VH-VL binders against q54qk4. Designs and how they scored, part 37

Target 1, 195 residues: q54qk4
Amino acid sequence: MNLSEDVLKGIETLSDEKLINDSVFKHIIDTCFLVILKKKTESDLFDNKAVSSVDTIALKQTFSAFIVFILESMKINYDQSSISDLLEEHKLSSSRIDFISNYFKEYRVAIRKHLSVTNFHFPHIIDVNWRLDLFMKSNAVEKLNTPVYLINLTTEQEENVKGKVQFAATLDQLQDLVFKLRDAQKQIERSSIKS
Short names: E, the ipSAE of ESMFold2; O, the ipSAE of OpenDDE; V2, 0.75 times the mean of E and O plus 0.25 times the DockQ between their complexes.

## First folded at step 22 (VH-VL; framework fv_nisevokitug)

Design v05 (at its last look DockQ between E and O 0.35; V2 from the best seeds 0.00; counts 0 for: pae O 5.1 > 2)
Fold by OpenDDE, look of step 22:
Structure v05 (fold): chain C 195 residues (1-195), chain A 120 residues (1-120), chain B 108 residues (1-108)
Amino acid sequence: as target 1 above (195 residues)
Amino acid sequence: QVQLVQSGAEVKKPGSSVKVSCKASGGTFKNYYISWVRQAPGQGLEWMGEIIPIFGTANYAQKFQGRVTITADESTSTAYMELSSLRSEDTAVYYCAREREPSTDYFDYWGQGTLVTVSS
Amino acid sequence: SYELTQPPSVSVAPGQTARITCGANNIGSRYVHWYQQKAGQAPVLVVSYDSDRPSGIPERISGSNSGNTATLTISRVEAGDEADYYCQVWDSDSDYYVFGTGTKVTVL
């Protein structure tokens, strides 16, 4: 199975029993499967006292990586032995492998059913353009009579399948968005340094 | 279909201990939390604690800390709840319960209950 | 400690709708599960995750959760619906399972 380095790294994180104790491990695994099954949300990952000791970025990365691992495994109908072998290769303990394997076994049918009807792939932003519109009236804009920026995001979900996301933003809203994106970037950089 | 079968009714003296068993069948045992919930006569449901067999770790409600011990035997797919220093207030039906899916935070399967009577 | 409060009793005539509330601070941010318990029996899950219905549970039974109140609704109430009902959450702060105080539904 072709998994990205990031995904594999996330899986390896699950082998670190100092960083990810059994309680946290269980919670991550539980949450991943339940999120895939649309029973929980990502926010539920943080609704556990046990995870308070874990770096938030590391937790998110591990969570996301494992989600991908589950989905990819289910997509190709990866057998239990192969799953175990992969996890062993990434230094998970036998108990943790068994734990994960049991989850895969128990949820295989349900997840595969979900995969048949649900798309977990997000489109990628491949282009951004914007223009200033001085006369745009939109109920989505909080402030009236202010210049509004029209933003067009070009997205790509599959090869040669492009989409567009359009939204309007005041200068303040746009600045806020930029700020948040910059913050995200900083967080990514910090995570990269720690890894 | 998962089934939980509990041990039979118990009559105990104050100050003694009781150990109730819950045997699970019809599904995987290792990665499912087994919870214990009790219900005093005419009262509501009260969660006591849980155990996940594969890790052997148990969590207890604060009320029962130091007095309750929950264990699990993977080889027999059996969970145990031991309550010590019994008092009359411990008279209740004790249930084991389990999720259908791992860690869904609710209980799909219930044992038939075990009546524990504490009397002088 | 997190506490779930339910009315002690709800009386309803056959064919009418029974509503059982479960109240707690910001309960809407938690997943609420509901159990039916008939006399002398173990509880039975009737609603999970606020509004999901387990297999075998009639459509007459539904759940909702918002704000400070979760509600179990039983429409077209039948005599067989007479039971105790309990809401339940998992409290992430304490890592405890918390049950409501229970509501006795009487069908008149």
Scores: ipSAE 0.019, ipTM 0.610, lowest interface PAE 5.1, mean pLDDT 88
Fold by ESMFold2, look of step 22:
Structure v05 (fold): chain C 195 residues (1-195), chain A 120 residues (1-120), chain B 108 residues (1-108)
Amino acid sequence: as target 1 above (195 residues)
Amino acid sequence: QVQLVQSGAEVKKPGSSVKVSCKASGGTFKNYYISWVRQAPGQGLEWMGEIIPIFGTANYAQKFQGRVTITADESTSTAYMELSSLRSEDTAVYYCAREREPSTDYFDYWGQGTLVTVSS
Amino acid sequence: SYELTQPPSVSVAPGQTARITCGANNIGSRYVHWYQQKAGQAPVLVVSYDSDRPSGIPERISGSNSGNTATLTISRVEAGDEADYYCQVWDSDSDYYVFGTGTKVTVL
């Protein structure tokens, strides 16, 4: 998982039981999941008396960090053990790790559906295999030996449901495909920075 | 879907205690507050207290502080309410209740209720 | 000490409209929830957040909240609406879940 230092620091703040007692902890995590599900807003973070004793800046930083953590965990399909290991690495207690893990298990499907409706969602590519073949194109006038790459993409639409996309491309077509994918990646990266 | 199933009716003598159980099935038990609400015959609803099982933290209404103990067993998904030093005024139906979604300020799920009768 | 006062009873003829009030100082600044409780049964949420209806609650049951009064309105009353009705707020400075005194709706 690729999280910034600031995000990891914000997550680690959830381990400070002197600053964030259990009721405050629950409120922060609840609000994070509910905001992602569009059932609450960031302003609801302050509607609990228990949080009145917590530094507003620290509260917002921790909240924002955990939102990012949830979204990145969904993006890379982090499993329950990976989530637990990361939180343990950042000093969260077993009960707090268990609390977070239970919500991931309970809400993973709902969050994924919300994200797919908001953005177009294609099957995920999980493996790529290819080979180079000589392909002979027969014409009435001439025959050509043209290198052709057979590309096999293994995809996963949902857990344990795999698919395959297979196509053939000449070197020129493959280079054009790579160029177009790089260009699309750059446009997505620029849009993410602006958002 | 969460279902809350409570223990059966009880008859108790004044000065004794009663322990009512509330077993949750379906959904996540440990992350949610379980509340206890009672209703004396012909009277309204009265919140008694709550517990969040994963942290073991309980909160009690001021009226019941010192007489009520709310606990939870995570392994059996069961919450308990124990009321001590029973008086005839404690004759009531006792409900457990919880929210369907976290941080909701009302109750979506209710147990069927447990009648506790305190008589000599 | 935040108390929600309801009339103890409301009698209404079938097909008419029942209005159940829930009074408290500045209740309009709070969210009010309403429960229906039929004899021998647990309460059932019928209105949340002043005016939202949970799935399965007919549109003829509605709520409003302004000033010092929240109101549950049951239009085209049926015999099946005969029940006790409770308003409720959440208040962090009291005992969290504060219920109204309750209103018995009788269909004549």
Scores: ipSAE 0.407, ipTM 0.737, lowest interface PAE 3.2, mean pLDDT 83
ESMFold2 (binder alone), look of step 22: mean pLDDT 91; pTM 0.936

## First folded at step 23 (VH-VL; framework fv_nisevokitug)

Design w01 (at its last look DockQ between E and O 0.03; V2 from the best seeds 0.00; counts 0 for: pae E 12.0 > 2, placed apart)
Fold by ESMFold2, look of step 23:
Structure w01 (fold): chain C 195 residues (1-195), chain A 120 residues (1-120), chain B 108 residues (1-108)
Amino acid sequence: as target 1 above (195 residues)
Amino acid sequence: QVQLVQSGAEVKKPGSSVKVSCKASGGTFSNYYISWVRQAPGQGLEWMGEIIPIFGTANYAQKFQGRVTITADESTSTAYMELSSLRSEDTAVYYCARGREPSTDYFDYWGQGTLVTVSS
Amino acid sequence: SYELTQPPSVSVAPGQTARITCGANNIGRKYVHWYQQKAGQAPVLVVSYDSDRPSGIPERISGSNSGNTATLTISRVEAGDEADYYCQVWDSSSDYYVFGTGTKVTVL
């Protein structure tokens, strides 16, 4: 499984029971799966009083990371034991691992069906908006004065079927993303030439 | 449930300044952008600027740059907008507004509005 | 700068359908939000993200957005729908929150 440092860190944040209590945890997992199935939107992440006490940037980073984790797990057909092993390696408790595993079991077929139908119309970015945010808390008492960017991507799967992808990134994380996207573009060009 | 309550109507002379308050209740305050939007009589809505209280950082619409100052007091959950060098064209209702989420691009919650009249 | 153009007014008979347009170059690539403002009151969000309806907003109020035009549609218009309506987008190359010019809906 090819997960970036930031994605793995976002997944590991789900193990921090001080920052992410059980109510918040359940809400994040539920929202991730339902957004992929088009039953909720990304704004529904904040439509729960339980998350009002959680650092917004950390919440968005964790949400985005877990969505990537779901999609990558489906892409490589990761089995239940492999999912459990990865989550245990990143310090999630057995009860949280079981919760996530049950969601994979329940939704795997529905998600694969959705991915299969939309494979001919990949979401592509049609608009980019951003704003600089100067605050990120690491816990309830401590503050980090690190600049972060809140990125909003408007995507389009099919004509007039729009989506929205929101995430938070520091300047270093954004630069790394751009570097990795350029590297991926070069690798695609090489594959096309070889074929 | 978030509520925004603004200070009362003001009557001001040209060349003076006005400071309008916006007190938030029913939710967290410090991590949410508070925006100010004005509306002259019979006219449309016009965004003036915003603040995120925990950083004290404000952004202003280009039209108001240099004349508007937006501040916040976390201890009282109150945002303030001060407009200086008032002209008759500044006669308007001034609203504070915010979204449901810290990063939303629309406004779910609006104050009741504060009428500022600039008259000779 | 990015400008959202709305017709100044729309007149509609009770029970009929009102359509309020919001025009801009490639507005279909952006999400459009809509506000209703009754006389003497603060604006109220009635549509977000082109077509999403906040709690308490009746299903007869709907939105769509494609190409160069976003549209707010009010079916089975009632006297209580008489108000000013504003579209709005977020645009990072502008002053962030860009409002439309406003449309007064008159119920005849």
Scores: ipSAE 0.000, ipTM 0.501, lowest interface PAE 12.0, mean pLDDT 81
Fold by OpenDDE, look of step 23:
Structure w01 (fold): chain C 195 residues (1-195), chain A 120 residues (1-120), chain B 108 residues (1-108)
Amino acid sequence: as target 1 above (195 residues)
Amino acid sequence: QVQLVQSGAEVKKPGSSVKVSCKASGGTFSNYYISWVRQAPGQGLEWMGEIIPIFGTANYAQKFQGRVTITADESTSTAYMELSSLRSEDTAVYYCARGREPSTDYFDYWGQGTLVTVSS
Amino acid sequence: SYELTQPPSVSVAPGQTARITCGANNIGRKYVHWYQQKAGQAPVLVVSYDSDRPSGIPERISGSNSGNTATLTISRVEAGDEADYYCQVWDSSSDYYVFGTGTKVTVL
C-alpha cells in the first residue's frame, strides 16, 4: 500500500500511548469509522473530555491520516493480516491492532459499499484566480457598496478531474481569510516540530 | 444476534459486597464498552460505569467511585460489576448494556437485569 | 452535572399521538436516544441518533431534536405502547451517560 509519509506518521501517532491514551485512541478510531459511515461528523472528534489534553492539530492530523488509511485499505480490499502487519510496523500495541482489526472485520462490507457510492477523495487546490466585481450584491457580504472580489479556486480531486470553489469577499474579508490560513499554517508547523 | 445474560438475583446484608456477571454472546465483545446501569424500584435509570474489555480500562460515575469495580474477561466474554459496602439504597435491578458498534453513546443490547436486594 | 428532564407522565388515547419531551441545555446539539421499558422488562432502544431504526421498532416511533428539547413521537398509539420512556445522551464533558427522569405513558 502506498501511503504518504504524513499518513504513516499519523498512524504511528496512534502508537504513542502517552499522547493518546486508550480512551482517546478508541474515540479517534470510533469517530473515523463513524464518519466514513456518515453517522458522525468530524466535529464530533472534539466532543470528548478525553481529547481535551491532546493537541488539536495533532488530533486532526491523526484523524485524517487514519481516515485515509481506512479508505485506502478498503479500496484495495486489504486483508486483515496486511492491515495488522502495517500497524505492527508502525509500532502499535497488540491490543490496539486487535481493536482496529476487529472494526475492519465488522465494517469491511459496509465501508466498501459506501466507497462505491461516495467519493471521499479530498480535493487539492491547484490554482487561484480572482476578479473584482463592483456591482455584486451578495447576501453573504455584510458590507454594502464596497468592492467585492470573486475568488475562484481550482481544485483537483483526481487526475484530470477538476473542480471549482467560488466565493465572494471584500478586501477585509479576504485579509481575514489569509490571516486565518496563516495561523493554521503556523499551528500545523508547530505540531510538526513537536512530533 | 447479540445477547447479554446476567447472573441471578442476589440478597445481601448491609456492608457486604455483591458481584454481578454479564455474559455476552452472538457478537463481538472486546471492542465495545459494557456499561452497568441500575434502577431502584419505581425509579429511573442510573449509569454506574463502563469498561472496554480489550483495554481493561473502566470509568465510573462519581457517585460510585471507590465503591464499584467493573471488570471483564475477554476469554469468556463476561463483564462483572462488584459493588461493595452495600446499603439499603443499593436495592435495585442492575443491568449490563452494550453500545452499538462502533459508537458507544447509546445502548443497543441489554441484559435481562439482576435484582439485588439489600436487607438486614 | 448534565440533567435531562422529562414529564413524569403522558396520557394518550388509542390512535392518537403521544409526544414525550426531554429537556436540557443545548440538547439539540447532542445525540439523543430513546428507550422503551415495559413493566418488568429491560429497556429497549427505540430511537437512536442515526437514521437506522432499531430492528422491530415500528415507524410510528420517531425522534426529533431542536434547541433545548428532544421529542419522542409515537403516532397511532396502541395499548402495547404503554411503558416508561427514557431519553439518554452521552455527556462529553463528564464522560457520563445521562438518562432522563423517565416518562410513564398511559394508554387510556
Scores: ipSAE 0.336, ipTM 0.711, lowest interface PAE 1.7, mean pLDDT 88
ESMFold2 (binder alone), look of step 23: mean pLDDT 93; pTM 0.945

Design w02 (at its last look DockQ between E and O 0.29; V2 from the best seeds 0.00; counts 0 for: pae O 3.8 > 2)
Fold by ESMFold2, look of step 23:
Structure w02 (fold): chain C 195 residues (1-195), chain A 120 residues (1-120), chain B 108 residues (1-108)
Amino acid sequence: as target 1 above (195 residues)
Amino acid sequence: QVQLVQSGAEVKKPGSSVKVSCKASGGTFSNYHISWVRQAPGQGLEWMGEIIPIFGTANYAQKFQGRVTITADESTSTAYMELSSLRSEDTAVYYCARGREPSTDYFDYWGQGTLVTVSS
Amino acid sequence: SYELTQPPSVSVAPGQTARITCGANNIGRKYVHWYQQKAGQAPVLVVSYDSDRPSGIPERISGSNSGNTATLTISRVEAGDEADYYCQVWDSSSDYYVFGTGTKVTVL
């Protein structure tokens, strides 16, 4: 693994139990992992009462270093014993190594999945067209009048590689789709604004 | 899979203390937090504090700071909550709770609850 | 301190939809979790992170969170949905785990 001197120094700071007591340590590890999973922001650490007496510069350096450590460990698929050995080399106690190792064990799959989705390049929607039709479905026996929206999404995954997604939706289904898109936008805004 | 089993109901006098136990089984204990949440009769849920047993230190809600002590015994996989200087207002069901992940913002696993009655 | 306000009660007929609100300033910038508690029982997590449903929770129970209001929605309400419901957030600047005031859902 090729970690910069600054990253390794930041990791070694986690061994200083006088500067970073166990409560602060727990919150650093927790926030690092959950920020990667977009379930917390850095303010969940820096606005935390438990860290109010800790040197802010050291806290920021350690937080940033451990984020890098997690991401590099996932990129190389660093196993639990290798992680433990590296942390031991940088003076972390056995209880702190065990705590960190438990986070890697529990979150490794979720982080790998999250990083894989981020690297997948989704087709981009570049145009939307729709119309309302009166839809009469004759199933030999039934006469139905159900208004539907015919939705046409024009997509682009690569320059000049266009695709099309077409579907029909009732008003209720379209309202549900709009609700889900607004919820997704909120999650993106939450990650961007909170980070 | 994790199960939390609490000690039995208690009846206490004002000014005394109570200690409720929470035995964990079906998973690792030491590096997962255990929280205590209480509920007075007909009232809502109140978080009291937490401990992560491997470190042995606890965090307390401001309301309970100075009156509550949360501890853990790794060898028996048991957490304890002790509330001192009891008043009638402390009559409540006391729950221990934890998440299924080491870092959760919520509680998946709850004990059955321990009724503590503080009489007059 | 950060407070989560819920209506004290909601009455709903079977088969209808119950909506339980959880109000706080900028709650849409937080993740909201929801618990169901039946009489004499411990709470049960029914929604996490605004809208995620734990295993075993029926899809007719759902959550949303935007602006100053989070909402738990119970569609096609059944008698078994009669319970108290609590919202909850994690807040690093306060007492970490903050519960809402609670809403009693009565199925008529």
Scores: ipSAE 0.694, ipTM 0.864, lowest interface PAE 1.8, mean pLDDT 85
Fold by OpenDDE, look of step 23:
Structure w02 (fold): chain C 195 residues (1-195), chain A 120 residues (1-120), chain B 108 residues (1-108)
Amino acid sequence: as target 1 above (195 residues)
Amino acid sequence: QVQLVQSGAEVKKPGSSVKVSCKASGGTFSNYHISWVRQAPGQGLEWMGEIIPIFGTANYAQKFQGRVTITADESTSTAYMELSSLRSEDTAVYYCARGREPSTDYFDYWGQGTLVTVSS
Amino acid sequence: SYELTQPPSVSVAPGQTARITCGANNIGRKYVHWYQQKAGQAPVLVVSYDSDRPSGIPERISGSNSGNTATLTISRVEAGDEADYYCQVWDSSSDYYVFGTGTKVTVL
């Protein structure tokens, strides 16, 4: 199975019993499966006192990584032994591996069914295009008298499956967005160093 | 079908300890939390604590902390609840209950209950 | 501590509808579950959050949740519905399971 390094690191984070105690571990795993089954949302990840001591970014990264792991595993119909082997390779304890394995056993069929009818993939941004639109009126733009830029993000979910995310922004709004993205990047980098 | 079978009724003296067992059958045991809930005569349900067998870690209600110990044996699919320093107020029917997976926020199966009587 | 409040008793005639309330702050944001307990028996789950009706539970029994009140509704009440009913939630702040005070339903 071809998982990104970031995903693998996220999985490995689940092996850190100091950072992620049993309660947090269970909560993460439980939430991941329930989110995939559309019974919970990501926000529910933070609705537990157990996670209060865990860095938010680390928690999100671990959560996302494990979601990808579940989805990819189910996509290729990874057997239980292979799942266990991968988790063992990333230093999870036997008890935690067993815990995860039981979840897969319980919900394998349900998840695969969902995958067959839903597109549960994290899209990747592969291109950015922009144009200036002087006549664009959008409710999202507060300043009507300023030039508006139309931003097109090209996304790819699967090979040769491309999507588009389009939004309008003033220069100030765009600068603000870039600032926020940079800030997020810094935070992610900091979190990665600590893990 | 999943069944939880508890040990028999107990009569104890004040200051003593009681240990109640709950054996699970008909399903998986390890991932499901086992909770203990008691009910005094004519009173409501009171959650005491839980254990996740795979981890062996227990969570207790504050009221019972230091006095209750919940354990589990995966090999026998049996959970235990030990309550020490018994008082007359501890006279109750004690239930084990299994949490529903994946979310364990409710109890789908219950034991038949164990009456514990504390009397001088 | 998080507390769930129920009326001590509800009386209903056969064929009528019984409504049992469970009150708590922001209970509408929680998954509320209900249990039926007949005399001398263990509690039985009758309503769960996931909308899957437990096996053997009639469609006459349903749960709703809004604001600060959850409600168990038993329509077309029968003599066999006479029991104690408990609401229950999981409190994320304490990581405790909390039961309501219980309601005795009497069929007249």
Scores: ipSAE 0.025, ipTM 0.612, lowest interface PAE 3.8, mean pLDDT 87
ESMFold2 (binder alone), look of step 23: mean pLDDT 92; pTM 0.943

Design w03 (at its last look DockQ between E and O 0.37; V2 from the best seeds 0.00; counts 0 for: pae E 2.9 > 2)
Fold by ESMFold2, look of step 23:
Structure w03 (fold): chain C 195 residues (1-195), chain A 120 residues (1-120), chain B 108 residues (1-108)
Amino acid sequence: as target 1 above (195 residues)
Amino acid sequence: QVQLVQSGAEVKKPGSSVKVSCKASGGTFSNYYISWVRQAPGQGLEWMGEIIPIFGTANYAQKFQGRVTITADESTSTAYMELSSLRSEDTAVYYCARDREPSTDYFDYWGQGTLVTVSS
Amino acid sequence: SYELTQPPSVSVAPGQTARITCGANNIGRKYVHWYQQKAGQAPVLVVSYDSDRPSGIPERISGSNSGNTATLTISRVEAGDEADYYCQVWDSSSDYYVFGTGTKVTVL
């Protein structure tokens, strides 16, 4: 697996137990998996007392990096030992590696099903809309403002049968998405070469 | 499906301590908060504290700070709650509980409860 | 600290509607969860996130939350609905999990 420098920095931040205590760590990882499973949004990352005093930029960078890590791991079907080895290279403690590995084991099938359904039903994207919104919540009742892009994809499965795909992303998450799309294109091209 | 099975009922003297166990099966144990909730006879539910087993970190309700100790053993998938300096007011059913999904604010799995009776 | 107040009891005839309130300052800004506890049993989650029903909970049990009051509604009450009902929130300024005072529903 080959990850960008920014993604690797974000993953390595999860090893900093002074900045990211165990409660914050659990919250970040929980939210990453739940966002991929469409059960939560990025706003839920900030809706917790554990993160209310944590640097917002570091929190967003770490969250975005770990989302990319999960998606890349699923893309290449990384096994549990490979995941553990990579996290150990980036200085995560054994308990934190085990925490992450437990969630990969528990949710790998559910994540694959989510990704497969999206791939199988490919409606045509006919329109893209976005808006920049400043949104942040914390359990300390205050709101921590952060820029978030709300992306709306208008789709069409059949003539005049329209649908919508909606998601929220930070700038870093959009950049990571672009990077992953470019990397996926390169992987497809490499696969064609070996045939 | 997660199942929580608790240790049996106990009768204790005032000033002693009690340790209740909660064995989990049927799912991931180590990543989820295990909470302890008690209910005195004819009264409501009262949260006592929680633990994340894999990290061994516990949080306690202020009322019980200093008297309650919550621990977990990953190898046996078992959480423990120990309450010291027992009083007659501590007579209650003690439940362990946890969420089905990560990062929820509620409990969807409950143990059967353990009655602790403190004889005055 | 944050307190959730419920009426101590509600009596309702079979087939009628029971409404159980859970009051607190600005409770509408929190997610409210509801539990049913039958005699001698552990609590069972019947509503999460104000209005979501777990699988196996009949549609006649519903929840709402606005302003200073959350409400659990049991329509077409049956004898099997006789139980204690508790609301619950998560509150970071308190001891995290805050339960309501409880409401005993008696089916006449």
Scores: ipSAE 0.427, ipTM 0.746, lowest interface PAE 2.9, mean pLDDT 83
Fold by OpenDDE, look of step 23:
Structure w03 (fold): chain C 195 residues (1-195), chain A 120 residues (1-120), chain B 108 residues (1-108)
Amino acid sequence: as target 1 above (195 residues)
Amino acid sequence: QVQLVQSGAEVKKPGSSVKVSCKASGGTFSNYYISWVRQAPGQGLEWMGEIIPIFGTANYAQKFQGRVTITADESTSTAYMELSSLRSEDTAVYYCARDREPSTDYFDYWGQGTLVTVSS
Amino acid sequence: SYELTQPPSVSVAPGQTARITCGANNIGRKYVHWYQQKAGQAPVLVVSYDSDRPSGIPERISGSNSGNTATLTISRVEAGDEADYYCQVWDSSSDYYVFGTGTKVTVL
């Protein structure tokens, strides 16, 4: 199975018993499966006392990585032995491997069914277009009497499958968004260096 | 379907200890928290603690901290709850319970309950 | 400590609708579950936070959650619905499972 280095690093993080104790480990794994099954949301990942001691970025990365791992594993119908081997390669303990393996056994059918009807592939942003919209009255615009810009993000999910995300923003709102994105980028970069 | 079968009723003296067992069948045991919930006569449900067998880690409600011990035997798929320094107020039906799915934070499966009577 | 408050009793005539409330701070943001307990029996899950109904639970039993109140609704109440009902949540701050105080439903 071809997993990205980042995903593999995320999986390996689950082997760090100092950073990820058993309670946190279980919570992450549980949440991943339940999110995939649309029973919980990502926000629920942070709604646990046990995870309060874990770096938020590390937690998010690990969570995301494991989601990808689950989805990819199920997509190719990865057998239990292969799953275990991969996890062993990434230094997870036998108990944690068994834990994960048991969950795969439990949820394999449900997840595969879900995958058959739901696309968990996130689109990539490939282009940005904007125009001034002088006539837009949207409740999403907090500031009155300021120019509103319509922003179109072109997304690509698969080769030649393009989508669009559209939103309206004032210049100030756009600046704020850029700031937040930059902040996110910095956080991601910091986390990547530490891993 | 998962079934939880508990040990029989107990009569204990104050100051003694009681150990109740809960045997699980019909599903996986190791990955799921087994909780213990008690109910005094005519009273509500009270969560006591839980254990995840595969890791052997237990969590306890503050009220019972230091007086309750929850253990599990994976080989027999059996969870145990031991309560020490028994008092009359500990007279209750004790239930073991488990989630249907991991971390759903509700209990689909319940044992039949074990009556523990503490009397002098 | 996080506490769930229920009315001690609710009386309802057959065929009518019973509503049992469970009150707590921001309970609307929590996953709320409900149990039915008949006399001399273990509790039975009747409503979970997810859309999946427990096996054997009729559609006339449903749960809703908003603000500071969760509500169990039993429509077309039957004699067999007479029981104690408990709401339950998991509290992330304490890592405890918390049960409501319980409500005795009497069918008149």
Scores: ipSAE 0.386, ipTM 0.725, lowest interface PAE 1.5, mean pLDDT 89
ESMFold2 (binder alone), look of step 23: mean pLDDT 91; pTM 0.935

